Miniprotein binders against q96jn8r1131to1294. Designs and how they scored, part 168

Target 1, 164 residues: q96jn8r1131to1294
Amino acid sequence: TLEFLENHGKNILLSNGNRTATRVASYNQGIVVINQPLVPQLLVQVRIDFLNRQWTSSLVLGVITCAPERLNFPASACALKRAAWLLRGRGVFHNGLKICEKFGPNLDTCPEGTILGLRLDSSGGLHLHVNGVDQGVAVPDVPQPCHALVDLYGQCEQVTIVNP
Short names: E, the ipSAE of ESMFold2; O, the ipSAE of OpenDDE; V2, 0.75 times the mean of E and O plus 0.25 times the DockQ between their complexes.

## First folded at step 15 (miniprotein)

Design tl7 (at its last look DockQ between E and O 0.96; V2 from the best seeds 0.91)
Fold by OpenDDE base, look of step 16:
Structure tl7 (fold): chain B 164 residues (1-164), chain A 98 residues (1-98)
Amino acid sequence: as target 1 above (164 residues)
Amino acid sequence: DEKQEKIKEIILRAMELVRKGELEEALELIVEAIRLAVENKDKELLVTAIWLIAYIARRLGDPELLEKVLELAEEAYELTDDPDIKYYIARLERALEE
């Protein structure tokens, strides 16, 4: 079953069989990684449970290609400079470098209840899904194996892994 | 760094061209980015550039291009020791076998 790894940001509290992540302090230190690597053609989804509108930014979603168990998490996913492919706002980033300025909906404005999904296609393209709708390829040719990463940042205080 | 900003801009533009299906134009840009990255010893930017050129080369499917990009990737791996580049090398090798 899909769960968040015990290796996570220091402000994260896991619950619900490690399927729910809650950031219990500050606005950062909220990175979590899903235990199983992405399997091609299988959709992995998380639901935004709670937002704190005190902040302006929201969650970051993406994948890492390094071993998640050994990862020393920075305060935010944006600080990852290796093995990281991230969606933030409407941008797509590789190791902190913007490689796309406008992709999909703005993650900073997704309301509570929004279900965000990641899926590798047969060619290694990473797709973003929003409420079940395929937004297209965010990143072509992502190295495998890779693990889904969620950074509960800013507004985003809780997410839950949900089944498709 | 001015050179770094130029490289970043080129990569961004190249990716946009890739999304539009303009692979030949993207290739031209990304080659320049790689040249600049090596010249400026920007290892992090080099990793991204190698990712993109490897993808472009595989999409174009030209064997001669694949060989050249494979060589670039191998050199980049020696410089950066980035495991993702090793992944791209493997994919390029498979592409050459097809």
Scores: ipSAE 0.919, ipTM 0.961, lowest interface PAE 0.4, mean pLDDT 96
Fold by ESMFold2, look of step 15:
Structure tl7 (fold): chain B 164 residues (1-164), chain A 98 residues (1-98)
Amino acid sequence: as target 1 above (164 residues)
Amino acid sequence: DEKQEKIKEIILRAMELVRKGELEEALELIVEAIRLAVENKDKELLVTAIWLIAYIARRLGDPELLEKVLELAEEAYELTDDPDIKYYIARLERALEE
C-alpha cells in the first residue's frame, strides 16, 4: 500500500490513511514523499484534488535519490541542490539545474482531477504519465534507489495517491 | 557568474543532443562543460555533467572511453563527495565488464 511518508513539509496535513496530503498554510513547505522507493514495476500516481489560482506556479513532481525518512526538507523542492530530479512547469531539473526546457504538459496549468504518474523503466529512465498516458522518458539513468516526491507548491493545495 | 551560465548552457545543449541521439556531438560538449566546471570549482554543475558523460559513455559502449570516463568520475567523487557519483561509477564498472 502506497502512502505519503510521515516525514513531510511543515505545512502538510496527512489524511485518508496517509494517502491524501493537504497544504494548510502559505504557498510552500509542502513537500511529501511516497513511502516506498520506485521500482520498474511500480507506477506511483497522484490526483490533483484542489488548486487555488491566486498563485501562478503549481506543484512540482519528481524523485530524490537519498533516504527520505529523516531528511530535513527545504521550504520548496526547488531548493534541493543534491539528489533531486524534478519536473516543474514544462522543465526538467537536476539539483536545481535545468536539463530540459520542454517535457510533457505544463504542470502549472494542469487542472483539478489531473492524475500524474511516475515510474522507472528497466534502464533507469524516469517516465511521466498524465491521465494514464506515458509522456516518455523525462530523465535517463536516474540513480537507484529513488523516492517519488510531490511539492504541493503555490496553486496546488491537495493531492491524493490513486491506484493505477 | 558568466562562466557558470556558460557551463549551464553547454550542459543543456549536450542533453538536447542526447535526446536527438547525437551522442558523439553531445560528448564533445559535455567534456568541455566538465573542464570548465573543474576550472570554475563548480561542484554542483560537475555532478550533473558527470551523470551525463557517464550515460553517454555507456550508450556509446567504447571500452577506451568508458575507462577514461570512469577515471573522471572517480576524480569528481573525490571533489564533490556526492553519493550519486558512486552509483555512476558502479554503472561504468559494470559496462566495462560486459
Scores: ipSAE 0.870, ipTM 0.937, lowest interface PAE 0.6, mean pLDDT 93
ESMFold2 (binder alone), look of step 15: mean pLDDT 84; pTM 0.821
OpenDDE base, look of step 15: ipSAE 0.918; ipTM 0.960
ESMFold2, look of step 16: ipSAE 0.867; ipTM 0.936
ESMFold2 (binder alone), look of step 16: mean pLDDT 83; pTM 0.815

Design tl8 (at its last look DockQ between E and O 0.90; V2 from the best seeds 0.90)
Fold by OpenDDE base, look of step 15:
Structure tl8 (fold): chain B 164 residues (1-164), chain A 98 residues (1-98)
Amino acid sequence: as target 1 above (164 residues)
Amino acid sequence: DEKQEKIKEIILRAMELVRKGELEEALELIVEAIRLAVENKDKELLVTAIWLISYIARKLGDPELLEKVLELAEEAYELTEDPDIKYYIARLEKALEE
């Protein structure tokens, strides 16, 4: 089953069989990684459970290609400078470098209840899904194996892994 | 660093061209980015550039281009030791076998 790894950001509390992640302090230190690597046709989804509007920005979604069990998480996913492909706002980033200005909906404005998904296609393209709708390829040719990463940042204080 | 900013801009523009299907023009840009990254010893930017050129080369499918990009990727791996480049190398090698 899909669940978040015990190796996570310092401000994260896992619950619900490690399927729910809650950031219980501050606005950062909220990175979590899903245990199973992405393989073609596997759709991994998380639901935004709770937003705290006193902060700015929201969750970052993406994948890492390094071993998640050994990863020393920085305060935010944006600080990852290797093995990281991230969606933030409407931008797509590789190792902190913007590689796309506008892709999909603005993750900073997704309301509670939004379901965000990641899926690899047969060509190695990383797709974003929003409420069940494929937004297209965010990143072509992502190295495998890779693991889905969620940074509960800013407004985003709780997410839950949901089944398709 | 002004040179780093130039490299970042080129990579961003190259990716934009890739999304538009303008692969040949994207290739020209990304080659420049790689050259600059090597000259400036920007290992992080080099990794991204190698990712993109590898993808472009595979999409274009030209064997001679694939060979050249494979060589670039191997050289980049020697410089950066980034494990992701090993993935790109494997993909390029597979493409050459097709």
Scores: ipSAE 0.921, ipTM 0.961, lowest interface PAE 0.4, mean pLDDT 96
Fold by ESMFold2, look of step 15:
Structure tl8 (fold): chain B 164 residues (1-164), chain A 98 residues (1-98)
Amino acid sequence: as target 1 above (164 residues)
Amino acid sequence: DEKQEKIKEIILRAMELVRKGELEEALELIVEAIRLAVENKDKELLVTAIWLISYIARKLGDPELLEKVLELAEEAYELTEDPDIKYYIARLEKALEE
């Protein structure tokens, strides 16, 4: 079963059998990682449960290509300078570098109840799903193994892993 | 900073061309980005550039290009020590066997 990994950002509280992550302080320190690497048949989905509209920016979604169990997470996923492929707003980033200006919807405007999904296709392409709809390949040829990451940043205070 | 920003812009443009299927134009840009990143010792940008040129070369499938890009990736690994480059090297080696 999919769960959030016990190694996570300092401001995260895990609940619901480690399937729900809540940021309980501040606006950052909210990185969580799914406990299984992505494989082509696996769709990892999280639902946005709670947003605090006081903030302008919202969650970051993506993958890391290094082992997450003992990794020291930075305050924000966007500060990851190695092994990180991230979707933020409408942009796609590799190790903090923007590699695509506009892909899919703007994550900063996704409302509560939105279900966001990640999967890896057979060619190593990373796909974003939004409410069950495949948005296409965000990043071709992602190194494997890779692990799904969510940063409960800014507006985003709670997400829950949901089944497809 | 100015040179670093130029490299970033080149990589972004190359990726835009890749998404449009303009692989040969993207290749020209990413080769320049790699040259500048090596010269400027921009290790982080070099890793991204190697990912992209590896992908482009494998999509184009030219053995001579694949061998040149493999050499670049091996040199980039020596400079960066980034484990993801080992993954790209393995993908390039596999493509040369096919």
Scores: ipSAE 0.876, ipTM 0.939, lowest interface PAE 0.6, mean pLDDT 93
ESMFold2 (binder alone), look of step 15: mean pLDDT 85; pTM 0.842

Design tl9 (at its last look DockQ between E and O 0.90; V2 from the best seeds 0.90)
Fold by ESMFold2, look of step 15:
Structure tl9 (fold): chain B 164 residues (1-164), chain A 98 residues (1-98)
Amino acid sequence: as target 1 above (164 residues)
Amino acid sequence: DEKQEKIKEIILRAMELVRKGELEEALELIVEAIRLAVENKDKQLLVTAIWLIAYIARKLGDPELLEKVLELAEEAYELTEDPDIKYYIARLEKALEE
């Protein structure tokens, strides 16, 4: 079954059988990782449960290509400088470098209830899904194995893993 | 760093060309980005540039290009020690034997 890993950001509290992550303090230290690598045909989905509009920026979504179990997470996903492919706002980033200006919706404006999904295609392309709709290839040829990552940053205070 | 920002701009432009399917023009840009990243000793930008040139080479499928990019990726691994480059090397090797 899909769950968030016990190794997570220090401001995260896991609940609901480790399928719900809540950021319980501050605006950062909210990185969580899904406990299984992405494989073709696996769609990992999270629902945005709670947002705090006090903040301007919201969650970051993506993958890491290194083993997550004993990784020391930085305060925010955007500080990952190795093994990281991230969607933030409308941009796509590799190891902190912007590689695409606009892809899919603006994550900073997604409302509560939005279901965000990640999937690899057979060519290693990383797809974003929004409320069940495939947005296309965000990143071609992502190294495998990789794990889905969510950073409950800023506005985003809670997400829950949901089944497709 | 002015040189670092130039390399970043070239990589972003190359990726835009890749998304448009302009692979030959993207290749020319990313080769230049790699040269500059090596000269400037920018390991992080080199890793991204190697990802992109490896992808372009596999899409183009020319065995001579694949061999040259494989050698380049091996050299980049020696410089960066980034495990993801090993993944790109394996994908290039697979493409050569297909």
Scores: ipSAE 0.880, ipTM 0.940, lowest interface PAE 0.6, mean pLDDT 93
Fold by OpenDDE base, look of step 16:
Structure tl9 (fold): chain B 164 residues (1-164), chain A 98 residues (1-98)
Amino acid sequence: as target 1 above (164 residues)
Amino acid sequence: DEKQEKIKEIILRAMELVRKGELEEALELIVEAIRLAVENKDKQLLVTAIWLIAYIARKLGDPELLEKVLELAEEAYELTEDPDIKYYIARLEKALEE
């Protein structure tokens, strides 16, 4: 069963069998990691449950290639400088470096109810799915094993892991 | 600094070329990025550059290129000790066996 790990950002409260993450304070300290590493061809999805419109930025989605149980989370995912591949806005980042300017829809403008998914293909490419639609390869050849990461940042105050 | 920004720009451009399927042009750029990263001792950027060149090399499939990139990856690992580079070394080695 897919769940968020107990090792998470300081402002996160887990519920619903650890399948729902809620940021209960401030706008940051909201990083969560899904327990099982990504398995090729298996889609992992989260739904945006609640947005606080007073902020401009929203969630960051991606993967980490280090052991999540030992990770000391920074206040935001963008501060990760190793073992991190992230989607923020329309950009793709590796260890804080922008490697793609425009990819997929703007994550900062996804409304509540949007379902975001990650999937590794057989070649190790990391795909983004939006409401079930494959947006293509965000990052080719991501190291394995890797774990899906969600940063409940800015507007995004709650997400839930959902089945495909 | 300026050199670091140059490396970042090269990597970004190289990735754009990769997405367009222009692998040979991307290769030329990323080789330069690696050279600059090593010279400037930019370990973080070096890791990213190694990721990309390893991907390009495997896509192109040229054995001589694969050998050269493997050497670069080995050197980069000695400099950075980043576990992700070990992953790419393994991928390159496997590609050479095919």
Scores: ipSAE 0.922, ipTM 0.962, lowest interface PAE 0.4, mean pLDDT 96
ESMFold2 (binder alone), look of step 15: mean pLDDT 84; pTM 0.825
OpenDDE base, look of step 15: ipSAE 0.920; ipTM 0.961
ESMFold2, look of step 16: ipSAE 0.877; ipTM 0.938
ESMFold2 (binder alone), look of step 16: mean pLDDT 85; pTM 0.833

Design yk1 (at its last look DockQ between E and O 0.93; V2 from the best seeds 0.89)
Fold by ESMFold2, look of step 15:
Structure yk1 (fold): chain B 164 residues (1-164), chain A 82 residues (1-82)
Amino acid sequence: as target 1 above (164 residues)
Amino acid sequence: SPEEIIEEIKKLIEEAIYLAMKGDKTKAVELLQKALDLVNKLGDTEFQKAIDDALKAIDKGDPWYAELILDWALEIAEEKSE
């Protein structure tokens, strides 16, 4: 079963059988990672449960290709400079460098209740899903194994893993 | 010492990003201007540009991108000082 790893950002509290992550302080220290690597048939989905509009910016989605169980995560995903591909706002970032200005919808505008999904296709392409709709390939050649990552940043204070 | 100056810059940046995240652009800008004064003492032209770019990102309401810019600048400055 899909769960968030116990190794996570310092401001995260896990609940609901480790399927719900809540950021309980500040705007950062909110990185969580899904416990199983992505495989082509696996769609990892999270629902945005709670947004605090007093903060600026919102969640980051992505993948990491290093073993996540004992990594020291930075305070914010923007500082991941190795083995990371991130979707933030409309941008796609690789190891802290913007590689695409405009992909899919602006994630900062997703309201509570939005279901965001990540999956690999058979060629290693990373797909974003928004409320069940495939947005296409964000990253064409992600190395495997990789793990889905969410940074509960800024406005985003709670997400829950949901079934497809 | 360069290490002490970089540590002061780092603290100013962290506080500035926190304030920008809370929507206090005015105070965030003030702290980044103080950080720029210290960067000027280091003579680090690339770091100066990074602070200018981060100020523009904050003005446009994008403190996440400001944080990304400044995180790079700090790593580069740390390597230059040893």
Scores: ipSAE 0.858, ipTM 0.929, lowest interface PAE 0.6, mean pLDDT 93
Fold by OpenDDE base, look of step 15:
Structure yk1 (fold): chain B 164 residues (1-164), chain A 82 residues (1-82)
Amino acid sequence: as target 1 above (164 residues)
Amino acid sequence: SPEEIIEEIKKLIEEAIYLAMKGDKTKAVELLQKALDLVNKLGDTEFQKAIDDALKAIDKGDPWYAELILDWALEIAEEKSE
C-alpha cells in the first residue's frame, strides 16, 4: 500500500493511514516521501486537497535516489542539492540547478482537486501526469531505486495519495 | 567576525523569504538590501551576485527561486568561513 513515510518535514501531520499529509504551520517544512520506490509501470498520484491563499507559490513534486528513511529534510525542497529531481511551476531542477525552463502545466496554478502523478517508463524516463493525462517525460533518465517526493510548500497545505 | 556576519545574513534572508511568501515584496526587498550591506562587508562578490539575482526573482514574484539562490549562497559562504 502506498503511503507517506513517517520521516517527514517538521510541519507535517499525517492522517488517514499515512495517505494524507497536512502542513499545519507556516509555508515550509512540508516535505513528504512515498514509501514504495518508483518502478516502471507504477503510477503514483496525489490529490491537492487544500490551498491556503495567504501564501504564494505551491507544491513541489520530484524524486530522490537517496535513502528516504534516513534523510534529514531541509525546510524546503529547494535545498535538496543531491540525488534530487524537482518539478515546480513549469521548471525542472536537478540538484539545485534548473535543467528545463518550461515543462507541462504550471504547478503553482493547479487548483484544489488536481491529481498529480509520477511514473517511470521502461527507459527510466520520469513522466508527469495531470488529472490522468501524461504530460510527457520531465526527466529522461532517473536512477533507480528512487522515491516520489512531495513538498507541501506555500499555498499547498494538504495532499492525499490516490489510486489510479 | 565573518561567522557572526554570516549568521546575521542568514536571519535576514529567512525573514525576507517569509515576507516574500506572504506577498510583502517591499519588506522582503528591504531586508535583502540589509543583507547585501553585510555581504559587502565580507567582500564576497559571489554572494553579492546571488542576492541581486534573488532580488530579481522576488520582484518577478518567484520567492521559491529566490530561496534556492540564497540557499546556495549561504552554503558557499559558510564553507568559506570555516
Scores: ipSAE 0.893, ipTM 0.946, lowest interface PAE 0.5, mean pLDDT 96
ESMFold2 (binder alone), look of step 15: mean pLDDT 82; pTM 0.792

Design yk10 (at its last look DockQ between E and O 0.91; V2 from the best seeds 0.87)
Fold by OpenDDE base, look of step 16:
Structure yk10 (fold): chain B 164 residues (1-164), chain A 82 residues (1-82)
Amino acid sequence: as target 1 above (164 residues)
Amino acid sequence: SPEEIIEEIKKLIEEAIYLAMKGDKTKAVELLQKALDLVNKLGDTEFQKAIDDALKAIDKGDPWFAELILDWALELAEEKSE
């Protein structure tokens, strides 16, 4: 069963069998990691449940290749300088450096109810899915094992893991 | 000391990003300008450039990218002070 790890950002409360993450304070400290590592053809999806419009920006999606159970999470995913690939807005980042300027839809403008997915293909390419539609390869050749990461940042205050 | 100055810069940056995330660009810019003054005392030209870039990011309405830039700058500055 897919669920969020108990090791998470300081402002996160888990519920619904650890399948729902809610950021209960400020705009940050909202990083969560999904327990099972990504394997080829496994589609991991989260639904944006609630957006708080008092903040700008929104969630960050990505993967990490370090051990998530022992990770000391920074206040924001932008501070992950190693073993991290992030999707934010329309940009793709690797270890704090932008590697793609424009990819897929703008994550900052996804409304509540949007279902976002991550999937590895057989060649190690990381795919972004939006409402069931494959947006293509965001990151080629991602090391394995890796874990899906969600940063409940800015407007995004709640997400829930959903099955395909 | 340089360490004390860096801590003060860090506080200013954290507050600036918070305000920027709330949509208060003007106050965020003011705080980063104060941070820039402190950076000048350190003589850290790389950090100075980072603040300038962060200011541009905030102006464009992208506080997350500003935060990213400034996080790099803080990390490098702390390493230099050790």
Scores: ipSAE 0.890, ipTM 0.944, lowest interface PAE 0.5, mean pLDDT 96
Fold by ESMFold2, look of step 15:
Structure yk10 (fold): chain B 164 residues (1-164), chain A 82 residues (1-82)
Amino acid sequence: as target 1 above (164 residues)
Amino acid sequence: SPEEIIEEIKKLIEEAIYLAMKGDKTKAVELLQKALDLVNKLGDTEFQKAIDDALKAIDKGDPWFAELILDWALELAEEKSE
């Protein structure tokens, strides 16, 4: 059973059996991690529940390859400079460096109700799903084990883990 | 001291990004200009360029990218002042 890990950003409150994460202050300190590593063909999905349009920018999705239980998360995912691949807006970032300008839809424009998914393919490629539609390979060969991460940043104030 | 200047720069950057995230570009730019004045006192040309690049990102409505640029710059400046 997929849940958000108890180790998370300082502004996160977990609820709904740790399947819902809410950012309860400011625009940052909102990093959460799924409690099981990605394995090939496991689809981890979250639904965007609440957006506050008074903020600029929105959630970040990605993976980290460090064990997450004891990590000291930074205030914002942009500061993850080791063992991290991030999807933000239309960009793909590796360790704080942009490696792709345009992949998939602009995550900053996803409305409430959007279901976003991450999975590995059999070759270790990281795929983004949007409302059940595979957007292709964002990162072609991610080291395993890796852990799915969401940063409830800016507009994004609540997400819930949902089943595929 | 350089350490005191870097700490003040960090506070200005944090407040500027917060304001940019709230949509107050004018005040965010004002605070980053103050940060640039302090960076000029350090004589750190790479940090000067980072402030300029972050201002461009804020102007384009991308404070997340501005935060990324400035986080790198702060880390490098802190390492130089060790």
Scores: ipSAE 0.850, ipTM 0.924, lowest interface PAE 0.6, mean pLDDT 93
ESMFold2 (binder alone), look of step 15: mean pLDDT 82; pTM 0.787
OpenDDE base, look of step 15: ipSAE 0.888; ipTM 0.943
ESMFold2, look of step 16: ipSAE 0.818; ipTM 0.913
ESMFold2 (binder alone), look of step 16: mean pLDDT 82; pTM 0.783

Design yk2 (at its last look DockQ between E and O 0.95; V2 from the best seeds 0.89)
Fold by OpenDDE base, look of step 15:
Formats: sequence, structure tokens, C-alpha cells
Structure yk2 (fold): chain B 164 residues (1-164), chain A 82 residues (1-82)
Amino acid sequence: as target 1 above (164 residues)
Amino acid sequence: SPEEIIEEIKKLIEEAIYLAMKGDKTKAVELLQKALDLVNKLGDTEFQKAIDDALKAIDKGDPWYAELILDWALEFAEEKSE
């Protein structure tokens, strides 16, 4: 069963069998990691449940290749500068450096109810899915094992893991 | 001391990003300008450039990217002070 790990950002409360993450304070400290590593053919999806309009920006999606159970999470995913690939807005980042300027839809403008997915293909390419539509390869070669990461940042206040 | 100045810069940056995330660009810029003054005392030209880039990011409405830039800058500055 896909769940968020108990090791998470300081402002996160887990519920619904650890399938729902809610950021209960400020705009940051909201990183969560999904328990099962991404393997080819596994589609991991989260739904944006609630947006808090008092903040700007929104969630960050990504993967990490370090052990998530022992990771000391920074306040924001932007501080993940090793073993990390991040999708935010329309940009793709690797270890704190922008590697793609425009990819897929703008994650900062996704409304409540949007379902976002990550999937590895057989060649190690990381795909972004939006409402079930494959947006293409965001990262061409991701080391395995890796874990899906969600940073409940800015407007994004709650997400829930959903089945395909 | 350089370490004390860096701590002050860090506090200003944290508050600036908070305000930027709240949508108060004016106050965020004001605080980063104060941080820039402190950076100038350190003579750290790389950090100075980082603050300038962060200011541009905030002006464009991208506080996340500003935060990223400034996080790198703080990391490098702390390493130099050791």
C-alpha cells in the first residue's frame, strides 16, 4: 500500500492511513515522501485537495535517491541539493540547478482536484502525469531505487495519494 | 565577526522570503536590501550577485526561485567563514 513515510516535514500532519498529508502551519516545512520506491510500471499519484490562497507558489514534485527514512528534511525542497530531481512551476531541477526551463503544465496554477503522477519507464525516464495524461519525460535517466517526493509548499495545503 | 553578520543576513533572508510568499514584495525587497548592505561588509561579491538575482526573482513573482538562490548563497558564505 502506498503511504507517506512518518519521516516528514515539521508542519505536516498525516491522516487517512498516512495517505493524506496536510500542512498545518506557515508556507513551508511540508515535505513528504512516499514509502514505496518508484519502479518501472508503477504510477504514483497524488491529488491536490486544498489550496490556501494567502500564499503564492504551490507544490513541488520530485524524486530522491537517498534513504528517505533517515533524511533530515529542510524547510523547503529547494534546499535538496543532492540526489534530488524536482518539478516546480514549469521547471525541472537537479541538485539545486535548473536543467529544464519549460516542461509540462505550470504546477503553480494547478487547481484543487488536479491529480499529479510520477512514473518511471523501462529506460529510467521519469514521466509526469496530469489528470491521467502522460506529459512526457521530465528526467531522462533517474537512478534506482528512488522515492517520490511531494513538497506541500505555498498554496498547496493538502494532498492525498490516489490509486490509478 | 563574519559569523555574526552571516546570522543577521540569514534572519533577514528568512523574513524576506516569508513576506514575499505572503505577496508583500515591497517589504521583502526592503529586507533583502538590508541583507545586501551586510553582504557588502563581508566583501562577498558572489553573495552580492545572488541577492541581486533573488531580488529579480521576487520582482518576477517567483519567491521559490529566490529562496533557492539565497540558500546556495548562504551555504557558500558559511563555508567561507569557517
Scores: ipSAE 0.897, ipTM 0.949, lowest interface PAE 0.5, mean pLDDT 96
Fold by ESMFold2, look of step 15:
Structure yk2 (fold): chain B 164 residues (1-164), chain A 82 residues (1-82)
Amino acid sequence: as target 1 above (164 residues)
Amino acid sequence: SPEEIIEEIKKLIEEAIYLAMKGDKTKAVELLQKALDLVNKLGDTEFQKAIDDALKAIDKGDPWYAELILDWALEFAEEKSE
């Protein structure tokens, strides 16, 4: 069963059997990680439940390739400088460096109700899904094991893990 | 000391990013310009460039990227002062 790990950002409250994460303060300290590593047959999906448009910028999606249970998360995912691939806005970032300027839709424009998915293909390619539609390979060769990560940043104040 | 100056710069950056995240670009820019004055005291030309780049990112409406740039700059500045 897919859940957010108890090890998460300091401004996160978990609910709904740890399937819902809410950022309850500020714009940051909102990193959450899915409890099971990605495998090719696993599609991890979260629904954007609540956006606060008074903030600028929105959620970050990504993966980390080190064990997340005892990791000390930074305040914002942008500070992940090791073993991290992130999708933010239209950009793809690896260890704090932009590696692609334009991939998929602009995540900052996704409204409440959008379902965002991450999965690995058989070659280790990381795919983004948006409302069930595969956006293609964001990162061609992610080492395994890796875990899906969401940073409830800026506008994004609540997400819920949903089944495919 | 350089360490005390870096801590003050960090506070200004955190406040600036918070303000930019709230949509107050004008106040965010003001705080980053104060941070730049302190960076000038360090004589750290790479940090000066990072603040200029972060100001451009804020002007473009991208405070997340500004935060990314400045997080790198703080990390490098802290390594130099150790």
Scores: ipSAE 0.855, ipTM 0.926, lowest interface PAE 0.6, mean pLDDT 93
ESMFold2 (binder alone), look of step 15: mean pLDDT 80; pTM 0.771

